Miniprotein binders against Glycine-N-acyltransferase-like protein 3 (Glyatl3). Designs and how they scored, part 5

Target 1, 290 residues: Glycine-N-acyltransferase-like protein 3 (Glyatl3), of Mus musculus (Mouse) (e9q5l8)
Amino acid sequence: MLVLKCSTKLFILENMLKSHFPESLKVYGAVMNINRGNPFQKEVVLDSWPNFKVIITRREREAETDNLDHYTNAYAVFYKDIRAYQQLLEEHDVINWDQVFQIQGLQSELYAASKAVAKARLLDLDINLASFKAVHFSPVSSVPDHSFLTGPTPRLTYLSVSDADLLNRTWSRGGNQQCLRYLANLIACFPSVCVRDEKGNPVSWGITDQFATMCHGYTLPDHRRKGYSRLVALTLARKLQSRGFPSQGNVLDDNLASINLLKSVQAEFLPCRFHRLILTPAAFSRQAHL

## First folded at step 22 (miniprotein)

Design N2 (from M1 with R78L)
Fold by OpenDDE base, last read:
Structure N2 (fold): chain B 290 residues (1-290), chain A 80 residues (1-80)
Amino acid sequence: as target 1 above (290 residues)
Amino acid sequence: SEPIEVYVVLTVPDGRETEYIFEVSPEMSVREVLEFIAEFFGLDPSKFRLTFDGEPLPLDQPLSDLGIEPGATLRIELKE
């Protein structure tokens, strides 16, 4: 195991990862955030340098940790060789198996390989797998075209940390204290877009996560069909692109509303799928929120 | 001073316009306002100018000194 701390090498790594799109996109987004102030306190682990076969991004050990917060305790993985991934994962100091955590990636073998390692180590844990369509936005127009908007003039702001509660209540994966803290951190650390009503309440929004992924967007029911979701998505995508980030997202197969939105903005559906593993040690089985 | 709401109009190359509301501080310079809005949309502020009543606003003056009041309409235009 190597922890890559050299800024020059980390920059080189960004360029190396580009040649492995789209499968490396999750790791790439994390590395970009690491190289741009590292507001989420993450680090890069790999098997060798410069000819790595596997790369894992993780939260730094020095960072504040909640063992129940699998949102924050998330690893992104890219591998050139699946066996190399398993070998790295088998090392004792790579993954913290004593917490609820996520493993994320854009490669289908990730689940089987991770499960095999857990079994080999005789770990008593549950693994929940979710698979998503992965999307990427092509370069958006240099000048915003939002002529599709209807209704009143939109009030545009960033999200505030104080808005995290609303996000937590409306996000299908939220509704717990860990997620509330996680969302607050995302708002504080990464780009967001918010449409507010005349009273200053959020009515439509989008955020990005530690992997530079457009991870959540929502419009309140009373404010739908006005073009806000499209506005938010395009604006957030442009913001990411302006900073050199890929604009990427994930969507569940059954989320027809979001799929239609993505089609409306001509997002590209990638050939690979996004895979998210949530690993729950038996000790936390009664406390963990999925 | 308390933040004020301003209307911001962006024009696309074909002439279509879209209007937005932003909250800004009256003490912000025109440059800061332009950068704020540009950053929000992921635009390069150096490629744009801010106008009021058809006239370019001076970059280094605060909005308050230029008579920009709550509800004022500002236009962001591409530089030629």
Scores: ipSAE 0.876, ipTM 0.957, lowest interface PAE 0.4, mean pLDDT 95
Fold by ESMFold2, look of step 22:
Structure N2 (fold): chain B 290 residues (1-290), chain A 80 residues (1-80)
Amino acid sequence: as target 1 above (290 residues)
Amino acid sequence: SEPIEVYVVLTVPDGRETEYIFEVSPEMSVREVLEFIAEFFGLDPSKFRLTFDGEPLPLDQPLSDLGIEPGATLRIELKE
């Protein structure tokens, strides 16, 4: 097991990951953020260098200050060999199993292998799997024009940390204190695009997470069908692309509105799926019932 | 010190113009405004200039010294 700390090797790794797209995209996004100020205090773990078979990005242990914050305490995984992934987790203290956390990646065996490791370690965990279409934006070569918009000239801005409460109330994964703090941190650290009304209130937006994933694209119901979601998506994708980020996203199979938006901007639906595991120790579940 | 809203006009590659409203500080230099808007759209600010009323704006002057008031229209154009 190696924790890769050398700046030169981390930049080499960033470039090496490009040859493993799409499967490496979540790890790639995390490594890019590590190499650009490391605002989420993450580190890279691998089995060997330079001929690795497994890469896992994780929070530095001193940064793990809330055992319920599975949004922030998330592991992105890429493997060339699923057995090497399983062995790394079985033989070494890579994962902090004493918290609520996420494991995520773009490879289909991730759930079964992670569950097998938990079983082998005799861990009493609830593992919740969600599966998504994975997408990547095609190059956006120009600023979007007004031709698809209806209504007044849009007011464009970044999101402010004070907007986190609204995002928390509107996100399907939100509505709790951990998510509120997580969203505030995403807004503070990573690119966003926001359309505001004349009173300065956010009405449409998109943010980026610690894996450089475009997420929480949302338009308030009374402001829909004005072209705002398309404007937000294209602007955020262009911004990410200009910085060399992958401009990637995830969408549920039944989210037809988002799927139609993605088709309309000619996003590439990748030949793999995004897998997100939320792992909850039994101790946290039993306490919640008291 | 109070932020102002300005219209920013950009030309897309096919010659059409697009327009958005941005909030800026009157104390921001032209360079700072250009960099802010260019970064927002993922553009290289070194390739563009900012114009007002048909004239290129001097990069090191604050908007307030140039008569840029709320509701002004600024244009981002490729340099020659």
Scores: ipSAE 0.646, ipTM 0.881, lowest interface PAE 1.0, mean pLDDT 90
Fold by OpenDDE base, last read:
Structure N2 (fold): chain B 290 residues (1-290), chain A 80 residues (1-80)
Amino acid sequence: as target 1 above (290 residues)
Amino acid sequence: SEPIEVYVVLTVPDGRETEYIFEVSPEMSVREVLEFIAEFFGLDPSKFRLTFDGEPLPLDQPLSDLGIEPGATLRIELKE
């Protein structure tokens, strides 16, 4: 196990990962955030340098931790060799197996390999797998075209950390205290777009996560069909691209509304799928929120 | 002073316009406002200018000194 701390090497790594798109996109996003102030306190773990076969991004050990917060306790993985991934995962102190956490990646063997390691280590834990369509936006226009908007003039703002409660209540993956804190941290650390009503309440929004992924977008039911979701998506994508980030997202196969939105903005559906594992130790099975 | 809401009109190359509302401080310079709006949209502020009543606004003056009041309409235009 190598923890890559050198800024020069981290910059080199960022460039190296570009040649492995799209499978490296999750790790790439994390590394980019690490290289740009590292507001989410993450680090890079490798099997070797410079010719790595596997890379894992993780929360720094020194960072504040909540054993139930699998949103924050999330690892991104990219591997050139699945066996190398398993070998690295088998090493001590690579993964914290004593908390609820996520493993994320864009490679299909991630689940089987992770499960095999857990079994080999005789760990008593549950693994929940979710697979998503992965998407990325082509370069957006240099000048925003939002002529599709209908209704009143949109009030545009960033999200505030005080808005996290509303996000937590409306996000399908939220509804708990861990997620509330996580969302507040995302708002504080990373780009967001918000449309507000005349009273200043959020009515449509989008956020990015520690992997530079457009992880959540929502429009309140009473404010749909006005083009806000498209506005938010395009604006957030442009913001990411202007900073050199890829504009990437994920969507469940059964989320037809979001799929249609993505098609409407001409997002490209990638050939690889996004895989998210939530690993829950038996000790936390009663307390964990998935 | 308290932030004010301004209307911002962005024109695309084909001439279509879209209007937005932004909250800004009247003590912000024109430059700061331009940068704020540009950053929001992921645009390079150096490629754009702000106009009011058809005239380019001076970059280094605060909005308050230029008669920009709540509800004023500013236009963000691509530089030639």
Scores: ipSAE 0.877, ipTM 0.957, lowest interface PAE 0.4, mean pLDDT 95
Fold by OpenDDE base, fold request of step 23:
Structure N2 (fold): chain B 290 residues (1-290), chain A 80 residues (1-80)
Amino acid sequence: as target 1 above (290 residues)
Amino acid sequence: SEPIEVYVVLTVPDGRETEYIFEVSPEMSVREVLEFIAEFFGLDPSKFRLTFDGEPLPLDQPLSDLGIEPGATLRIELKE
């Protein structure tokens, strides 16, 4: 195991990962955030340098952790060789197996390989696999064109940490205290877009996560069909792109509303799928929220 | 001072206008306001100017000194 801490090497790594798009996009987003102040306290683990076969991004060991917070305890993985991934994962100090955590990636073998390692180590773990469509936004217009908007003039703001509760209640992946804290951190650390009503309440929003992914966007039911979701998505995408980030997202196959939105903004659906593993040790099985 | 709401109009290359409401501090300079809005949209502020009543606003003066009141309309225009 090698923890890559050199800023120069980390910058080189960004360039190296570009040649492996789209499968490296999750790791790439994480590395970009690491290289830009590292507000989410992540680090890069490799099998070797510079000719790595596998890269894992993880939360720094020194960072405050909640063993039940699999949102924060999320690893992104990219591998050139699946066997190298398994070998790295078998090392004792790479993954914290004593917590609820996620493994994320854009490669299909990730689940089977991770499961095999868990079994080989005789770990009593539940592994939940979810697969998503992965999307990437093409370069958006240099000047915002939101002529599609209907209704009142939108009030545009960033999200506040105080808005995290609303996000937590509306996000299909949320609804627990760990997620609430996670969302608050995302709002504090990464770009967001919010449309507010006259009273200052959020009515439409979008956020990005530690992997520079547009992970959540929502418009309240009473404020739909006004173009807010499209406004939010395009604005957030442009913000990411202006900073050199790819604008990427994930969507469940059954989320037709979001799929239609993505199509409306001409997002490209990637050939690879986004795979998310949630690993729950038996000790946390009763407490973990998935 | 308490933040004020201003209307911000962006003009796209084809001449169409889009309007937004932003909260800004009256103590913010024109430069700061421009940068704030530009950053929000992921734009390069150096390519734009802020105008009020058809006149370019001086970059280094606060909005309060320029008579920008709540509900004022500011225009962000591409520099010629």
Scores: ipSAE 0.878, ipTM 0.957, lowest interface PAE 0.4, mean pLDDT 95
Fold by OpenDDE base, last read:
Structure N2 (fold): chain B 290 residues (1-290), chain A 80 residues (1-80)
Amino acid sequence: as target 1 above (290 residues)
Amino acid sequence: SEPIEVYVVLTVPDGRETEYIFEVSPEMSVREVLEFIAEFFGLDPSKFRLTFDGEPLPLDQPLSDLGIEPGATLRIELKE
């Protein structure tokens, strides 16, 4: 195991990962954030340098941890060799197996390989797998075109950390204290877009996560069909692109509303799928929120 | 000073106008406001200017000194 701390090497790594798109996009997003102030306190683990076969991004060991917060305890993985991934994962100091955590990647073998390692280590844990369509936004127009908007003039703001509660209540993956804290951190650390009503309440929003993924967008039911979701998505995508980030997202196959939105903004559906593993040790089985 | 809401108009490629409301501080300079709005949309502020009542706003003056009141309409335009 190597922990890559050298800023020059991290920058080189960022460029190296571009040649492995789309499968490296999750790791790439994480590395970009690491290289831009590292507000989420992440680090890069590799098997070797410069000719790595596997790369894992993780929360720094020194960072504050909540054993139940699998949102924050999320690893992104890219591998050139699946066996190398398994070998790295078998090292005792790479993954913290004593907490609820996620493994994320854009490669299909990730689940089987991770499960095999867990089994080999005789770990008693549950692995929940979710597979998503992965999407990428093509370069958006240099000048915003939001002529599709209907209704009143939108009030545009960033999200505030005080808005995290609303996000937590409305996000399908939220509804717990860990997620509340996670969302607050995302708002504090990364780009967001918010449409507010005349009273200043959020009515439509989008955020990005520690992997530079457009992980959540939502419009309140009473404010739908006004073009806000499209506005938010395009604005957030442009913001990411202007900073050199890819604009990427994930959507469940059965989420027709979001799929239609993505099609409406001409997002590209990638050939690879996004895989999210949530690993729950038996000790946390009653407490964990998935 | 309390933040004020301003209307911001962008011209789309086909010449149509889109309007937004932003909250800004009256103490912000025109430059700061332009940068704020540009950054929000992921635009390069150096390529744009802010106008009020058809006149370019001076970059280094605060909005409060330029008679920008709540509900004022500012236009963000591409530089010629």
Scores: ipSAE 0.867, ipTM 0.954, lowest interface PAE 0.4, mean pLDDT 95

Design N2 (from M1 with R78L)
Fold by ESMFold2, fold request of step 23:
Structure N2 (fold): chain B 290 residues (1-290), chain A 80 residues (1-80)
Amino acid sequence: as target 1 above (290 residues)
Amino acid sequence: SEPIEVYVVLTVPDGRETEYIFEVSPEMSVREVLEFIAEFFGLDPSKFRLTFDGEPLPLDQPLSDLGIEPGATLRIELKE
């Protein structure tokens, strides 16, 4: 394996990944954040340079301080050759298998290949697969107006770290201490958009994760049908695009409201799916929150 | 000092206007407020100015020195 530490090579890699869209988008987002202050303390592992066949982004070992925090300790993967992926994944010290963690990617063989390696290593762990539509926002060329809104003038803010508790309680992946800390860290490190009521309480929001993916778009039930989700999504997408980030998202097939929103803003549904694996060693099964 | 709410009206190149409420500190300079709002929407702040009651605001002065009170309407407009 090679750990790519040279800033010049990392910027070259960032540009090279563009020629492999959409499959490389998760790795691309991670590499962009690595090149822009590296707030999630990640590094790039690959099989060879410059003629790589597989790239894995991972947490620096020194940053892996909570074996239950699979949200933060997530690997993004892009491969040109599935066998090269399997070979790299099998190498000593590429993956920390002694924690609860995620493997994420936009390629269909990810689950089967990762499972085969875990089996070959005789690991006693469970692998939970979730599969999503992958989307990419079209360029947002103008500031969103509020002509589609039916409520009072929106109060726009960034999210505050103090809002993390509300996000933790409302996110389908949330409700635990690891997720609470993860959300606080996302808010502190990455772009967000929030609509607040007159008392300062969040009523609609969207955040960005360590892979530059828009996530946790949510509007409180009593504040729905006012156009807030559209305002939040377009504003966050434009903010990301103005900084050169991809404005990508992932949506479950049965989330019809979110799918309809994405269609209404002419987001591009990509010709690939997002795959998220959560790997839970048996030793952690009682403590882990999925 | 305590933050205040202001209305911000954005006039973009195609002439459309939008209005939002933002929370700002009275101690922020006009430059800081302009940068904050422009960056929130992904705009280049060097291309815009802030106006209040039809008058351009001096970039290096804090809002508190300019009589900007809670509920004031500020406009972010293209320069020339």
Scores: ipSAE 0.630, ipTM 0.868, lowest interface PAE 1.0, mean pLDDT 90
Fold by ESMFold2, fold request of step 23:
Structure N2 (fold): chain B 290 residues (1-290), chain A 80 residues (1-80)
Amino acid sequence: as target 1 above (290 residues)
Amino acid sequence: SEPIEVYVVLTVPDGRETEYIFEVSPEMSVREVLEFIAEFFGLDPSKFRLTFDGEPLPLDQPLSDLGIEPGATLRIELKE
């Protein structure tokens, strides 16, 4: 097990990960953010260097201060060999199993392998799997044209941390204190785009997370069908692309509005799926539903 | 001073113009405003200039010295 701390090797790794797209995209986003100020206090774990078979990004242990905050305490995984992934986790203390946390990645064996490791370690925990379409935006060549918009000239801003409560109330995974703090941190650390009304209230937005994933694209119901979600998505994608990020995201199979938006902007649906595991030790099962 | 709203006009690839409202500080230099708006849209600010009423704005002067008031229309144009 290696914890890769050398900044030179981390920049080399960032470039190496590009040759493993799409499967490496979540790890790639985390490594890019590590190399750009590391605002989420993450580190990279490998089985070997430079000929790695598995890469895991994780929070530094000192930063893990809330055992219920599975949003922030999330591991991104990329493997070339699923057995190397299992071996690394079985033989080394890579994962802090004494918290509620996430494991995520773009490879189909992730759930079965992670479950097998938990069993081999005799851990008493529950693993909830969610699966998503994975997407990325084609290059956005210019500022989005407002011809597809109806209504008054849009007011564009970044999101403010004070907007986190609204985002928490409107996100399908939100509505709890951990998510509220998580969203405030995402807004503070990572790119966003927001359309506001005349009163300064957010009416449409998009954010990015610690894996450089575009997420929580949303338009208030009373402001839909004005083209705002398209404006927000294209503007955020272009902003990410200008910084060298691949502008990628996830969408549930039944989120038809988001799927239709993605088709309308000719986003590419990737030949892999996004897998998110939420792992809840029995000791936390009473508290973790929050 | 209190922020002001300005209209920002840009040209898209098909030659059409697009317009958005941004909030800026009157104390910001033209350079700072150009960089802010260009970066918001993922544009390279070194390739653009900011104009008002058809005239290029001097980069190192604040908006307040140039008669830029709330509701003004600024244009971002390629300089090369």
Scores: ipSAE 0.689, ipTM 0.890, lowest interface PAE 0.9, mean pLDDT 91
Fold by ESMFold2, last read:
Structure N2 (fold): chain B 290 residues (1-290), chain A 80 residues (1-80)
Amino acid sequence: as target 1 above (290 residues)
Amino acid sequence: SEPIEVYVVLTVPDGRETEYIFEVSPEMSVREVLEFIAEFFGLDPSKFRLTFDGEPLPLDQPLSDLGIEPGATLRIELKE
């Protein structure tokens, strides 16, 4: 096990990860953010350097202050060899198993391998798997074309931390204090785009997370069919692209509205799926908010 | 100085226009406003200019010195 601390090696790693797209995208996003001020207090774990077979990004242990906060306490994984992934987790103290947390990645064996490790360690926990289509946005022209907009001229801005409550109330996995703090931190640390009404209230928005994933796109029901969701998605993608990020996201198979939006802006559906594992130890099962 | 809302117009390559409302401070220089809008849309500000009433705005002057009032329409355009 190696915890990669050297800033020079971390920049080299960032570049190396590009040759492993799409599978490395979540780890790549985390490493980019580590190299740009590290606002989520994360670190990189490898099996070896420079000839690694597995990379895991994790929160520094000192930053894990809420054992129920699986939104923040999330591991992104990329592996070249699934057996190396299993071995690393079995033989070393890579994962803090004494909390509610996430493991995520873009490779199909992630769930089965992680479950096998938990069983080998004799852990009493539940693993909730969700699977998503993975997408990325095409590079865009020098001037945006937002001619699809209808109705009143949109008021474009960024989200404020005070807007986190609205995002927490409108998200299907929200409505709890862990999620509220998590969303406030995302808004404070990472790019967002927002359309506001004349009173200054958010009516359409999108944010990015600690893995540079475009997420939480939403338009209030009374403000739909005006082109705001397209405007928000395209503008956020351009903002990320201008900063060198890949502008990628996830969408559930049954979210037909979002799939249609992504098709309408010619986003590319990647040849892999996004896998999100939420791991809940039995000791926390009554307290956890999934 | 209270923020003001201004309209910003972008023209796509085929001549169609799209309009947005941005909140800016009257104390911001034209340069700062141009950089804010261009960077919001991922544009290179060195390749664009701001115009008002058909005239390029001087980069080093604040909006308040140029008669830019709430509801004014600014255009962000490619240079040359």
Scores: ipSAE 0.741, ipTM 0.911, lowest interface PAE 0.8, mean pLDDT 92
Fold by ESMFold2, last read:
Structure N2 (fold): chain B 290 residues (1-290), chain A 80 residues (1-80)
Amino acid sequence: as target 1 above (290 residues)
Amino acid sequence: SEPIEVYVVLTVPDGRETEYIFEVSPEMSVREVLEFIAEFFGLDPSKFRLTFDGEPLPLDQPLSDLGIEPGATLRIELKE
């Protein structure tokens, strides 16, 4: 096990990860953010260097201050060999198992392997699996075409931290104090796009997370069918692409509105699925919010 | 001192236009406004210019010195 701290090696790793798309996308996004100011205080753990079989991104120990905050305390994983992944987690203290946390990635064995590790370590915890379509946006032209817009001229802005309460109330993953703090931190650290009404209230938005994933695209019901969600998604994808990010996202199979939006902007559905595990130790089961 | 709302018009290569509203500070230079709007859309600001009432705006002047008031329409255009 090693923690890769050398900035030169981290930039080499960032480039190496491009050769492993799509499976490496979440680790790639995390490494890009680590290399660009590291606002989420994360680090990279490998089994070996330069010939690694497993990469895990995790929060630095000192940054883990809330054992219920599985949104922030999330591990992104990429492996070339599933057995090397299991071995690394079994034989070393890579994961802080004494909290509610997430493991996520784009490889199908992740859930079964992580569950096997928990069992081998005799841990008493529950694992909630969610599986998503994985998507990315095609390269954009140098000049946007938003001719699909109808209705009032959109007021374009960024989200502010004060908007986090609204995002918390409208997100399927939200409605709790951990998510509220997490959303405030995402807004403070990462790109967003927001359409506001004439009173300055958000009516449509999109954010990105610590893995450079486009998430929480939402338009208030009374402001739908004006093209705002397409405007927000395309604008956020364009700004990510201009910064070298792959502009990727996840969508649940039953979220037909979001799937139709993604089709309307010609996003590519990747030949893999996104897997998100939320791991809840028995000691935290009454307090945890999934 | 107080932010103002301006309209920003962006033209696609086939001549169609899309309009947006942005909040800017009157103390911002034209350069700062151009950079803000271009980067918002993921555009390279060195390839674009801002015009007002058909005239290119001087990059190093604040909006307040140029008669740009709330509700003004600015155009962001590719340079020749």
Scores: ipSAE 0.764, ipTM 0.918, lowest interface PAE 0.7, mean pLDDT 92
Fold by OpenDDE base, fold request of step 23:
Structure N2 (fold): chain B 290 residues (1-290), chain A 80 residues (1-80)
Amino acid sequence: as target 1 above (290 residues)
Amino acid sequence: SEPIEVYVVLTVPDGRETEYIFEVSPEMSVREVLEFIAEFFGLDPSKFRLTFDGEPLPLDQPLSDLGIEPGATLRIELKE
């Protein structure tokens, strides 16, 4: 196990990962955030340098931890060799197996390999797998064209940490205290877009996560069909692109509304799928929210 | 001073316009406002200018000194 701390090497790594798109996109997003102030306190673990076969991004050990917060306790993985991934995962202190956590990646073997390691280590834990369509936005227009908007003039703001509760209540993956804290942290650390009503209440929004992924976008039911979701998506994508980030997202196969939105903005559906593992130790089985 | 809402109009190359509302501080300079809005949309502020009533606004003056009041309409235009 190597923890890559050198800024020069981290920059080199960022460039190296570009040649492995799209499978490296999750790790790439994390590394980019690490290299740009590291507001989410992440670090990079490798099997070797410079010719790595596997890379894992993780929360720093010094960062605040909640054993139940699998949103924050999330690892991104990219591997050139699946065996190398398993070997690294088997090493001591690579993964904190005593927490509820996520493993994320864009490679199909990730689940089987992770499960095999867990089994080999005789760990008593549950592994929940969810697979998503992965999407990428092509370069957006140099000048914003939002002529599709209907209704009143949109009030545009960033999200505030105080808005996290609303996000938590509306996000399908939320609804618990861990997610509330996570969302607040995302708002504080990363770009967001918000449309507000005349009273200042959020009515449409989008955020990005520690992997530079547009992980959540929502428009309140009473404010749909006005073009807000498209506005939010395009604006957030442009923000990411202006900073050199890829604009990437994930969508469930059954989320037809979001799929249609993505098609409407001409997002590219990637050939690889996004895989999210939630690993729950038996000790937390009753307390964990998935 | 308390933040004020301003209307911001962006014009696309074909002449179509879209209007937005932003909250800004009257104490912000024109430059700061331009940078704020540009950053919001992921634009390079150096490529744009801010106009009011058809005239370019001076970059280093605060909005309050330029008579920009709540509900004013500002235009972001590409520099020629």
Scores: ipSAE 0.876, ipTM 0.956, lowest interface PAE 0.4, mean pLDDT 95

